# Designs tried in a protein design chat: VHH binders against Protein Syd (syd). Part 6

Target 1, 183 residues: Protein Syd (syd), of Idiomarina loihiensis (q5qw09)
Amino acid sequence: MKTLEESIDALMTRYKENVPVRYTEYVEEWNSPIYGTVIDENTVEWTPCRQPEALNFDDLESALEMSFHQSIKTLFGRWYAGDLALDYQGHTISLLQTQSAEDGERLLENITGHILMKRRLKQPETVFIGLGSEDDGLLVTIDNQSGAVGLEWVGKEQHDVLSDSLAAWLDNCQPQVETDKNS
Key: E = the ipSAE of ESMFold2; O = the ipSAE of OpenDDE; V2 = 0.75 times the mean of E and O plus 0.25 times the DockQ between their complexes.

## First folded at step 1 (VHH)

Design E3 (framework vhh_7n9e_1; at its last look DockQ between E and O 0.09; V2 from the best seeds 0.00; counts 0 for: pae E 11.3 > 2, placed apart)
Fold by ESMFold2, look of step 2:
Structure E3 (fold): chain B 183 residues (1-183), chain A 121 residues (1-121)
Amino acid sequence: as target 1 above (183 residues)
Amino acid sequence: DVQLVESGGGLVQAGGSLRLSCAASGFTFSNYAMYWGRQAPGKGREWVSGISYSGGSTAYASSVKGRFTISRDNAKNTLYLQMNNLKPEDTALYYCARGPRTYGTYSFDYWGQGTQVTVSS
């Protein structure tokens, strides 16, 4: 059975093989290690690279008085990369990644807001890891207690569990395949 | 240097309308997604609305959807928020922010000092 690290790395390899030139929004101020050729004012080519030091959740865990599930820390602490456009069982999703240390700190701020919203609503605490690319407000999340990957609308509980673990879920994701049937 | 300057705030009766502006300088405005946020007295910052760099995609907090409209004029380097059917609960300091994305909760790297909106009963 693959470790989560192996599943993440295998997905990144499949992504590079199936999407050999990858584009993301260009944010000059980030000084991101993934940036390659700037295509225009808004667009840059990117290549994933390993984080030399994993994104650190310790201060956030202390401030929120909680521990994050290890799969969350591993996912956001392994690679700097652009968001991955994926297919899961015919559904399009965007798997979030961090592009730089600064982007990682912003991710932690967004996670904080999400956790505080969950606490205010008295819902199980989840952490978003992706977006349903076809619908505004649909999140792919990890349940912090169980590690289960599921779908939820912003402000609601997970309404669908996709997998018991992130590793298993990632192993069943593939880079987005184009199926244009119109002329 | 990045500069964001909000204007257009003021006092308005409940049910009324107000249009906020955010003048941007020191960066290529059309390259960035833009956001409006607000901070009510004694509360933390709240994301209100976002717009993609082209203006083709917009998003709103559920509390304002259907009442507020975000827009931008890239030729004038200006972001707008049209606020209709205002409620006392909308009273807050409103600020614009620059960010790399148009979706998700609160993702800012620069923000202005804000413009006060006060909605009276």
Scores: ipSAE 0.005, ipTM 0.166, lowest interface PAE 11.3, mean pLDDT 82
Fold by OpenDDE, look of step 2:
Structure E3 (fold): chain B 183 residues (1-183), chain A 121 residues (1-121)
Amino acid sequence: as target 1 above (183 residues)
Amino acid sequence: DVQLVESGGGLVQAGGSLRLSCAASGFTFSNYAMYWGRQAPGKGREWVSGISYSGGSTAYASSVKGRFTISRDNAKNTLYLQMNNLKPEDTALYYCARGPRTYGTYSFDYWGQGTQVTVSS
């Protein structure tokens, strides 16, 4: 049995080995350590690297009066990377990642919006970690209480549980090269 | 500047039909999943329906499934909700909402001002 850290590391290794050309949004001001060749004003080649300091959720937890599931904090606090194009059982997903500390702050703001939306809708609190296939338009989320990975439409509860744990789910994901560089 | 403007609401008798529209502007409509929600008097906002960016996938709340149909015209930047067999419990302010982007996935939802739907017994 792998730890979550091991599962994340293994996935990143698979990604580097099987996806030789990796593109992501280019934000010059971030001067991200993952940036390689700049393709155009909006696109840059990237290579993952470990975060020197894990993304800090403490302030957000205090503000929202909640504790985030450890798997969420581990996922977004381990690597700087572009979003990962993955295949899970024949379904294409985009696993969200942070490019830099600044990008991490942006993520925290968006997580805030998501949690507030869930509260407004009186739904169990989840955190989005990716997008399903473009044709499906679904979110990949983690249930903050159980840690279960599932699918949901925005504003709807998880309707499909993919895995009881993030580690187990990631172990079953494979890299998939996308044709759209902006995906 | 993201804008969502709902229309098509009104007063209808139980068993009747309405078709709502949502005009979107200020963003690339075809890159986003879109949704309908509603808020009844004295109740919180609830999810009603969703549609993927291309229209290839749809979802519905159990309370409206089989009666409502969501669709979109990306050429017109317009979202639709066909509501059939309306019930008094469908009375609510109906909102359209933008889902997260396919690229730059940290962007989340925007809501319109809503259009009132009232179903009489």
Scores: ipSAE 0.008, ipTM 0.221, lowest interface PAE 10.0, mean pLDDT 89
Fold by ESMFold2-Fast, scan of step 1:
Formats: structure tokens, sequence, C-alpha cells
Structure E3 (fold): chain B 183 residues (1-183), chain A 121 residues (1-121)
């Protein structure tokens, strides 16, 4: 029932409400639109804002001779934000976000490397959208053909399907309410 | 012109140590997460370690955790990998790669030629 855009927006609203002070790595030269109060050399408070122009996948699709699943484009084309610390079924995941148009281009370069790795390994193409915070190398990915959200290890196929759609999966995610930046 | 140049490899005996360096040029080094990967002859590429923009967050493959330490010097545009208690299984071509904020995945468009590490038993 809910559109993907509505699910993304609802998650961002829940995140702002439950995590009223949000921190991310500070890179001064990025001049990111999300940057608020600088805490120290490496830490800045942030607030999300809508992308005035959605991240464009056209050149990458042409170069890779593929089409990305619409859910991937919608997720990465909607908000500038810091990565979201989320709980899913008792597990902590970091949902990737971009902070600026330039950061979006960096993400597309990283996605390129991932797609090329999947092709080399003769595996179905997926795109990572998050990281498992408890286990290094565990990815939350979207299967590019079906749009299914699942778990995979770097270099391996999806071993667990969490949801048939990104929208449904996001609706089941909750913000991580206690962020300990001192750890 | 993005370039990544690895150095510091060589032949070392099991239990020994090596420090690898990666000199980056042609881009703003502090804007990117950096990675070390490795590839043994006849095997696929294996992710080894990753480090965030500031160096405040690091991640390691289970095979090297506790033995290897990744670090960076943003003023020198240099990435490091301190390898301690080396094992014959660590024998591989080691290469660095540029990426945004995803650990365990690397960009194939911007990676170095690698530096060979050979660990004798």
Amino acid sequence: as target 1 above (183 residues)
Amino acid sequence: DVQLVESGGGLVQAGGSLRLSCAASGFTFSNYAMYWGRQAPGKGREWVSGISYSGGSTAYASSVKGRFTISRDNAKNTLYLQMNNLKPEDTALYYCARGPRTYGTYSFDYWGQGTQVTVSS
C-alpha cells in the first residue's frame, strides 16, 4: 500500500524524531548541505534535506550496459543524509545515504566496483544499500532483477532474503535510538 | 588522473612483519574511504581491510583481524597496512583501492598495481 517514496520519507521522519541529535564524519571541504554544528575535527551534527536534483544513474547504466532496479534509484535519489543506524529484527544495520551531489558520484563509483565484482564471479547483480554493523563484510543488498532485499557477504550471493520489496523492508526497520559517539 | 601506488611488499618469514604503503594522487584523498585487498595466484580477490575518511572507523576481514592494522595520513595522501604475525596463507598481491563509505567493497576503476607479499614457512 505505501509507495517506496512514502516509506523512505516515513523512515526519515521516524529517524529525526527518535535521534534528535545526529552525528557523522566531518569532511570540511565537502561543504555538505546536511552539515550543522561542528563538534570536533572529525565530527559534525547533521540534518537531512531533499535532493533538489535526484542522483542520476543514466551514465552509469550506459557504461555498464544495464538498468538499475527503480528502488535503488529512488532510495539514493531522494535525501541527502548521514548513514542511518537502524535496528532490524534485533540486528543493527547502517543504511547508506549520500551527503551531497559529489558524495552521490562517489557512491556510484563504489557501486560500479561492486557490479564488476559480481560479473567477474558470475553471480546475480546486486547493489549494496547497507552494512551489518555487528559483522564486518556483511551487506544488505537489493537484487537488481527482482528488487528483493537480502543479506550477502562480500563476494558471495544473497544467502537470506529479508523482504520482496525495499518499501516493506524499510517499514520494518526502526531507528537506533541510542547512539554512543564516545565508543 | 587518479593513481594509487603500493609499496613495502617483499619476502618475509612466518611470524614476521611488513608495513605496506599506498601513495594516492589525482584526487582529494581525505574525501574517500580507502581499502586494502589481496589476490593469491589462481584465486579471486579478497577484501582485507577498510578505513573511513578520518581514520575513525576501521574494518577487517576475519582472517586478518587482530594481526593487521590499517591507518592513514591525510596530510601525506598515504594509506598504510601494518601486518604482524604473518602466515604463509597471507602470501598474495596486495593492492589498495578507493571507495566512498562502504567497507568490504572496493572500486575496480581506481586501484593500484599491487605489491607482492611472500611469506615463507
Scores: ipSAE 0.125, ipTM 0.505, lowest interface PAE 5.4, mean pLDDT 85
ESMFold2 (binder alone), look of step 2: mean pLDDT 84; pTM 0.844

Design E4 (framework vhh_7n9e_1)
Fold by ESMFold2-Fast, scan of step 1:
Structure E4 (fold): chain B 183 residues (1-183), chain A 122 residues (1-122)
Amino acid sequence: as target 1 above (183 residues)
Amino acid sequence: DVQLVESGGGLVQAGGSLRLSCAASGFTFSTYAMYWGRQAPGKGREWVSGISRSGGSTAYASSVKGRFTISRDNAKNTLYLQMNNLKPEDTALYYCATHYWGSTPYRDFDYWGQGTQVTVSS
């Protein structure tokens, strides 16, 4: 029996073990605790670390007059990390992460835009958690009502449900260990 | 629900002026950049003007620069477009929208209002 926190931590451990040198976008002004060796003006090596205070969704929930599914808050409140390049049953996915408190604020602003778009289109509210590697229009999302993990295109409803829970989906994701062409 | 409701359109003679308003609700208006777009019959959408979250920066399409002024009142959740020296070529459905910059999945995706019709007679 695994909790979502255990599944997230296990994935991060697998990621560190299988991707021993990790690169992400370097934003010097964020002074992120994950930053290691700077490679160039846009690229830095990183190591994940736990958020000392979990990203807080309270103000956004109040502003949007909603509650986010707990799995979304747990995923984005646990680690500072670079985005994780993952393989899931033939899908190459970038699982979004935040690098700092400032990056967390940016993520909440982007989630706000997504929720407002779903409301405008009269679609069920979802929250993106990942991007398709070769197609930025393809999203991995969580249905806010059910917690189901699925695929959707920007501006469209989930067209494929991958798992009934985030924990189960993460347990079936594997780190991308080689340059993948999106098979 | 998110709503963007435009008003202030109508029939005006060439050289005249109109002031459009966009009333926003269902989101924290002050945290979003806003813009005006237009669509003439049989043509695609054309970006007209944009304004930052604070109102500190504005931008205009070359076709309207010097004639149109975009502004916002965050206390009233309202966006404005002051249109001066109108030309027949300005005849279009005008709509307000918000832009989701800084998000990879939503770069260049916009929310759109219903629109308000502007007709400029020569």
Scores: ipSAE 0.006, ipTM 0.145, lowest interface PAE 10.0, mean pLDDT 81

Design E5 (framework vhh_7n9e_1)
Fold by ESMFold2-Fast, scan of step 1:
Structure E5 (fold): chain B 183 residues (1-183), chain A 121 residues (1-121)
Amino acid sequence: as target 1 above (183 residues)
Amino acid sequence: DVQLVESGGGLVQAGGSLRLSCAASGFTFSSYGMYWGRQAPGKGREWVSGISGSGGRTAYASSVKGRFTISRDNAKNTLYLQMNNLKPEDTALYYCAASPYIKSGYTLDYWGQGTQVTVSS
């Protein structure tokens, strides 16, 4: 019975506990609040922090003449973080996150391209929230009409529904075990 | 206005090399992953290689792995593809695009005109 916010927060807590040293791409221009020790010009240690002002979807909704499912807005409006390396039922998934307000605007541009491609292909609108780390072009997406979490290949319809809700799916994800390869 | 301008294509003999460039303007280049794709005559579009915004992560299609190297210079807003040991099957129009995925041909509607690569036997 958790709210989506509670499930997101619990996952972030589990991630911090199980991955004590976290690395992400360093983009100096973003001046991200998550940045800790800079390792090199491309790599920085990070810690998650709450977005002081949630990523705003209003302008994009108006431009695309649509409404995004609330779970998508809640997921991308809550935390600044590096992408989360997760295990889900034997699959390695990278759950996308934003590092800053500027990175949030980049994500909205990427979502725009995805929606426009789905429309051109006459497929149901989805929004990607994760990438399959082991399989080229495999996406974890949310169906915009139902909120269902599923798997789809780039350019194809959702072929497997993993959960009826984002909250339930996140509760079943586990942080990937720390390795020297995490970045 | 967003612009992507590919260059460096041409006619080369099998076993030869080419370096392609993609000059980007109108967006914050370092904030985007980029990819190279190609389209051979009479065929669909094929993803070739991708690179993360920082340049720290790269990925390649199996057909080009070990022969092609993707790189970027964020100070110059330029993406590169070094193509070595070219084969006739590499003949295609090569294009660059911004992408959230380093392993896919998905784009956010930023497309260049392309540069033609022809590999003679």
Scores: ipSAE 0.013, ipTM 0.283, lowest interface PAE 7.4, mean pLDDT 83

Design E6 (framework vhh_7n9e_1)
Fold by ESMFold2-Fast, scan of step 1:
Structure E6 (fold): chain B 183 residues (1-183), chain A 123 residues (1-123)
Amino acid sequence: as target 1 above (183 residues)
Amino acid sequence: DVQLVESGGGLVQAGGSLRLSCAASGSTFSSYAMYWGRQAPGKGREWVSGISWSGGSTAYASSVKGRFTISRDNAKNTLYLQMNNLKPEDTALYYCAKSTRYGFSPTGYMDVWGQGTQVTVSS
């Protein structure tokens, strides 16, 4: 049984090996350490690197009067990377990543909006970690109370539980060779 | 399901200003990053500006930085683009788009587009 950190690191290693040329959105202002060759105004080659300081959830936890599940903090605090295109049981999932400290702040803003929406709808609090690539609005989420990984439509509760833990779910994901999505 | 309707385009002289609006229907607007893009005659689609769900983060294409300002009013489900010091090369059909990423991505893949509003800048 691997730790979550080991599962994340193993996935990142598999991703680098199976996707030797990786592209992501280019935001010059972020001065991201992952950026390599700039392809155009919007696209850059990237290589993952460890976050020197893990993304800090403390202020957000205080503001929302909650604690985020540790798996969420570990996932988003470990690597700077482009989003990972993964295959899970024959379906393409984009696993969200941050590219810089500034991108991390953007992610925390979006998590805030999601939590406030869940509270307004009186649904269990979840945090999105991935997107279904075939349908807009299909999310891969972590239930904040249990740590369970599941599928959820924006504005609705998890309708399918994929795994009881993030580590186990990541171990069952495989890197997908990307087709150029902007062509 | 989100519907986007742009308005505010028109004909202006170089150096002029326009304010574009994008009205969104539905209750999900405040949960998504939003973008403005444009397409000039004979050219491909170009990303112009992006704004996070809260309005706390914004990004701009280098060609418009300092001249355009993106903003949003989540209570009114409306996105805005204030365009100042317009140039003839800003002539394009302008459209708002919802991010296909749940998070903010300034240049992200945009697959939910409005119908657009035409901006024409004369020299």
Scores: ipSAE 0.038, ipTM 0.417, lowest interface PAE 5.8, mean pLDDT 84

Design E7 (framework vhh_7n9e_1; at its last look DockQ between E and O 0.26; V2 from the best seeds 0.00; counts 0 for: pae E 7.7 > 2)
Fold by ESMFold2, look of step 2:
Structure E7 (fold): chain B 183 residues (1-183), chain A 124 residues (1-124)
Amino acid sequence: as target 1 above (183 residues)
Amino acid sequence: DVQLVESGGGLVQAGGSLRLSCAASGFTFSKYAMYWGRQAPGKGREWVSGISSSGGSTAYASSVKGRFTISRDNAKNTLYLQMNNLKPEDTALYYCARELSYGRTPWSQGFDYWGQGTQVTVSS
């Protein structure tokens, strides 16, 4: 019976074990705590680390007059990490993470735009948590009301439910072997 | 200062093609993801397409996928949008925009600079 925090931590442990050297885009202005050896102007090695203070959704919740499902806040508020290249049922997914406080601000802006788009289209509100790496515009999202994880094309409703909860879904994701996500 | 200047718009019949260009200056173009957006009269801004800083990843709104192709030439600081099989609903002011950060999310609505736009008008 794992908590979501335990599922996230277990996934991070599996990721570090299976992807021993990890690269991401170098953004000097972020001065991210995950950054290790800078390879070149655009590329840096990284190691995940705990957020010292969880990404704060309170101002956004107030501005949008909504409450985000706790799984969304926990996912984006626990670790600083690069995006995780994952396999789910043989399909490639990039699980989004935040790399710094500045990256967190960018994420909240993008979530705002997504919510406003869902409201304009009168669709159920979802929050993106991942990308289909080979399919442009394919999102992995959490339905904000139910917490269900599903697939969603940008501008459309979830068309497949992958799991009733984020914790269960993460437990069935595996790091991609022999994949270099950020090369 | 950051400047983005669009060109290549015009009047075209349905089914036709146009190629838009966006000339960038005042920043290191190759470090940023870039987007095309559009705004039809009386409507809000719509994200159309995005491209990563290296050009290796692209994303498209479902309404244009298969018809539009985004590309960039980092040596010339220029972003492009090839628009084929144009439809009347593609009529809009098209603008390019720079991503708020260095290019991990080319399909996001997070951008901090955009150009004045170039008008595309598609006749039935």
Scores: ipSAE 0.014, ipTM 0.248, lowest interface PAE 7.7, mean pLDDT 84
Fold by ESMFold2-Fast, scan of step 1:
Structure E7 (fold): chain B 183 residues (1-183), chain A 124 residues (1-124)
Amino acid sequence: as target 1 above (183 residues)
Amino acid sequence: DVQLVESGGGLVQAGGSLRLSCAASGFTFSKYAMYWGRQAPGKGREWVSGISSSGGSTAYASSVKGRFTISRDNAKNTLYLQMNNLKPEDTALYYCARELSYGRTPWSQGFDYWGQGTQVTVSS
């Protein structure tokens, strides 16, 4: 069985092989190590690289008086990359990534807002890791207590469990690739 | 720590004006869309107005459109609400809110942080 690190690395390798030209939002101020050829003011080609220092959750854990599930910290602390467009059972999901240390801090701010919302609604704490592409409010989340990967709508509890673990779910995701255009 | 501190409320006669301010700290203000909401006594929260991170786009609830103007000063980390031609039904606690964001672009389906609010009372 693969470790979560192995599953993440395997997915990144599959993504590079199957999506040879990758584009993401260009933010010059982030001075991201993933940036390659700049296409225009808003678009840049990218290549993933390992985070030299993993995104640190310590201050956020202290501020929120909680511990994040290790799978969340491993996912967001391993690679700098653009968001990954993945196919899961025929649907496109955008798996969120960070492009730089500064982008990582932005992600932690967004996670803070989500956790505070869950607490206000008295719902189990989850952390978003992806977005459904067809429905703006559909999130792919990890249940912080169990590590289960599931679907939830913004402001609602997780309504569908896709996998008991992040590693197993990632192993079932494929890069979104342009294929034969004949229907 | 994220802080949103509203000010500028008070007692005003119908037809009068007030300008509310919201001082933001503890996050990168210029990266978030911001909102004003209100809560009248015995009622739930009502969305009032929103402004994009750059200030280039604004939106208003039908009840306040044409009377209220939302603006922001990203250099000062401050959000404003100019309220004109106030009506007794505008009486409420007014609070600012930070947009809940899930990706790199702002997403306005939820609000992740609210200030304590500033009271606006409009007499007839």
Scores: ipSAE 0.060, ipTM 0.464, lowest interface PAE 4.1, mean pLDDT 85
Fold by OpenDDE, look of step 2:
Structure E7 (fold): chain B 183 residues (1-183), chain A 124 residues (1-124)
Amino acid sequence: as target 1 above (183 residues)
Amino acid sequence: DVQLVESGGGLVQAGGSLRLSCAASGFTFSKYAMYWGRQAPGKGREWVSGISSSGGSTAYASSVKGRFTISRDNAKNTLYLQMNNLKPEDTALYYCARELSYGRTPWSQGFDYWGQGTQVTVSS
């Protein structure tokens, strides 16, 4: 059985091999280690690299009085990368990644908003990890309690379970072959 | 100081229409996705509709899809909700909300500001 780390690493390897030219949002101020050739003021080529220090969720957990599922921490703390354009069973999904420590902080802020929204709506707490490309309102989320990967519409409960684990789900994702910007 | 001010609510008969507006100030409106939500008496808040910063993408709750249309005028810093074929179940306080920004992702799934809301009442 593959560990989540192994599944993530394998996916990143597949991505690099099948998507030789990768574009993402260019934030000059981040001076991200993934940045390569700057295409324009908003677009840069990127190559993934391991995070020297994993994104820290401790402060957020304290603030929200909760513990995040370990798979969430692992996913966002493993690599610096642009968002990954993936194919899952014929559907295009953008898997969210962090480009830098600063980007990680931005992500944590957005996760905070999402959790607060879920609480306000009295819905089970999930964390978004990706977006469906077919509909911008469709999210790929992890159930924070079970670790199950599923789909939900913005502001709605998870309505479909894709996998009982992130590792298993990622193992069934392939890089999208179309050359498009990953941002 | 971020401000969101809703207007356009009122009393309408079932099958009628209303157009809500949300005036935004205190931030660069065109950089943020915006949402409409509502809260019915005795019920929690629910998401109604969302629109991307540019207006190029929209989303709707299943309960309002085909009846409501969200739009925005970035030059006027205004968000709109056209509500057609209103039902008694649509009775609620309607509020606009600003979404947290996360890069170029259309939907960051978080909100940081809400208006005070405008009351919509649909009679049978």
Scores: ipSAE 0.015, ipTM 0.294, lowest interface PAE 6.9, mean pLDDT 89
ESMFold2 (binder alone), look of step 2: mean pLDDT 82; pTM 0.826

Design E8 (framework vhh_7n9e_1)
Fold by ESMFold2-Fast, scan of step 1:
Structure E8 (fold): chain B 183 residues (1-183), chain A 123 residues (1-123)
Amino acid sequence: as target 1 above (183 residues)
Amino acid sequence: DVQLVESGGGLVQAGGSLRLSCAASGFTFSDYAMYWGRQAPGKGREWVSGISGSGGSTAYASSVKGRFTISRDNAKNTLYLQMNNLKPEDTALYYCAARKWSTSLYGPKYDYWGQGTQVTVSS
């Protein structure tokens, strides 16, 4: 059993080792510290780096009158990186990451929209942390009250619980080396 | 509030043409990359084409490349899809989508979505 920080760091290490050439969407104006060789207008090679100042949830927590589960804050406050393509028990998952402080603010905007949607639908509050790469609208989410990791469709309640904790779930995720079977 | 409204669908014969429009409101249109997607009966959603906020860059799925042309008019807050040489396989609900950044953070499909316009191609 690892701390969440140890599990996140171990996954990032495994990802670097198994995916030695990493590409992500290039947003020039973010001037991200992860950017290496620019391939084209939309594509850049990247290398992860630690956030010098962790993404701050304080203003959002105040505005929404809530506290986010610590695992969510730890996940999104630790690394700047491109999204991680992972395999989890036959699921192809894109684990969301931020590339810069600007990108972190965009993530907080999107989290706000998701929370307001859950409240409007009178569903338990969750926060997305990943996307199902093969299924439109499938999310990997954390239940804000319990910290449980699960699957839900946009606009629907969590329908499958994958793990009681983010740390345990991450420890069972593996980097996906091949995401395009045509190449 | 934010809205995307598609129009221009209909019934057309194979080999024919249609022009789809997407009217955007409630956000700064030129800040957003725009996309056309489609969903055929009994199938999942498929990305069709994308255009940058400035209109300077476009991309197409291989199934439509050379037949479809995406364009935008930022002064009118409108996205277009010119569809030529239509095939029965192009039969689908066509929808537009907007995303602020080409980053996949929440996914481009979750920024803003239209309800779609039906395109039916008969032989």
Scores: ipSAE 0.007, ipTM 0.154, lowest interface PAE 9.3, mean pLDDT 83

Design E9 (framework vhh_7n9e_1)
Fold by ESMFold2-Fast, scan of step 1:
Structure E9 (fold): chain B 183 residues (1-183), chain A 123 residues (1-123)
Amino acid sequence: as target 1 above (183 residues)
Amino acid sequence: DVQLVESGGGLVQAGGSLRLSCAASGLTFSSYAMYWGRQAPGKGREWVSGISGSGGYTAYASSVKGRFTISRDNAKNTLYLQMNNLKPEDTALYYCATPRGSYFHTSGEYDYWGQGTQVTVSS
């Protein structure tokens, strides 16, 4: 069985091989190591790059009086990349990534809001890792207690468990392949 | 304030064609990738096609590949979907959207969605 790190790396390799020209939002101020050719003021070609310092969850864990599941920290601490457009069982999912250390801090702010919402609603704590491109408000999340990957609507509990582990789920995801490149 | 307005839907017989338009305002249109999605009665929303800000990259769902063509006119801030050889299974509300990014808030700060334009394909 692969480690989670191996599954993440394998997915990134598959993504580069199947999506040879990749586009993401360009934020010049982030001076991201992933940025290649700038297409316009908000669009840039990118290539993934290992994070030299993994995104640190320590301050957020202290503030929220919790511990994040290790799979969440490993996923968001390994690569700088644009969001990955993936196919999972015929459904298009955008797997979230960060482009820079600054983008990582903004991700942590968003995670904070999500955790506080779950607490207010008295629901099990989850962390979003992806967005369903097909359905407004559909999230791919990790249950913080178990590490299970599932689907949930914003404001609701996980209604479908896709995998008991992030590594296994990633191994079953495929890059959403570009059909045609046009000028 | 971002606004997306779809048009061009209607009733058409199987094998026919329609061209949908999405007029965008309140954003720097050429800087945003754009998507077409659809929702059939009793089903969830399904992504149909996407196009990069420059128009250099396009992608299609397998169900529409070879029949639909996405395009954009950045000078007019308009997105298009040319639909050929329509099938009854293509019957749905069609809407355009900006793609989701790395940021979102659980308070409803999501993609901008239009109201949609209805496409009905008779057999």
Scores: ipSAE 0.000, ipTM 0.117, lowest interface PAE 11.4, mean pLDDT 81

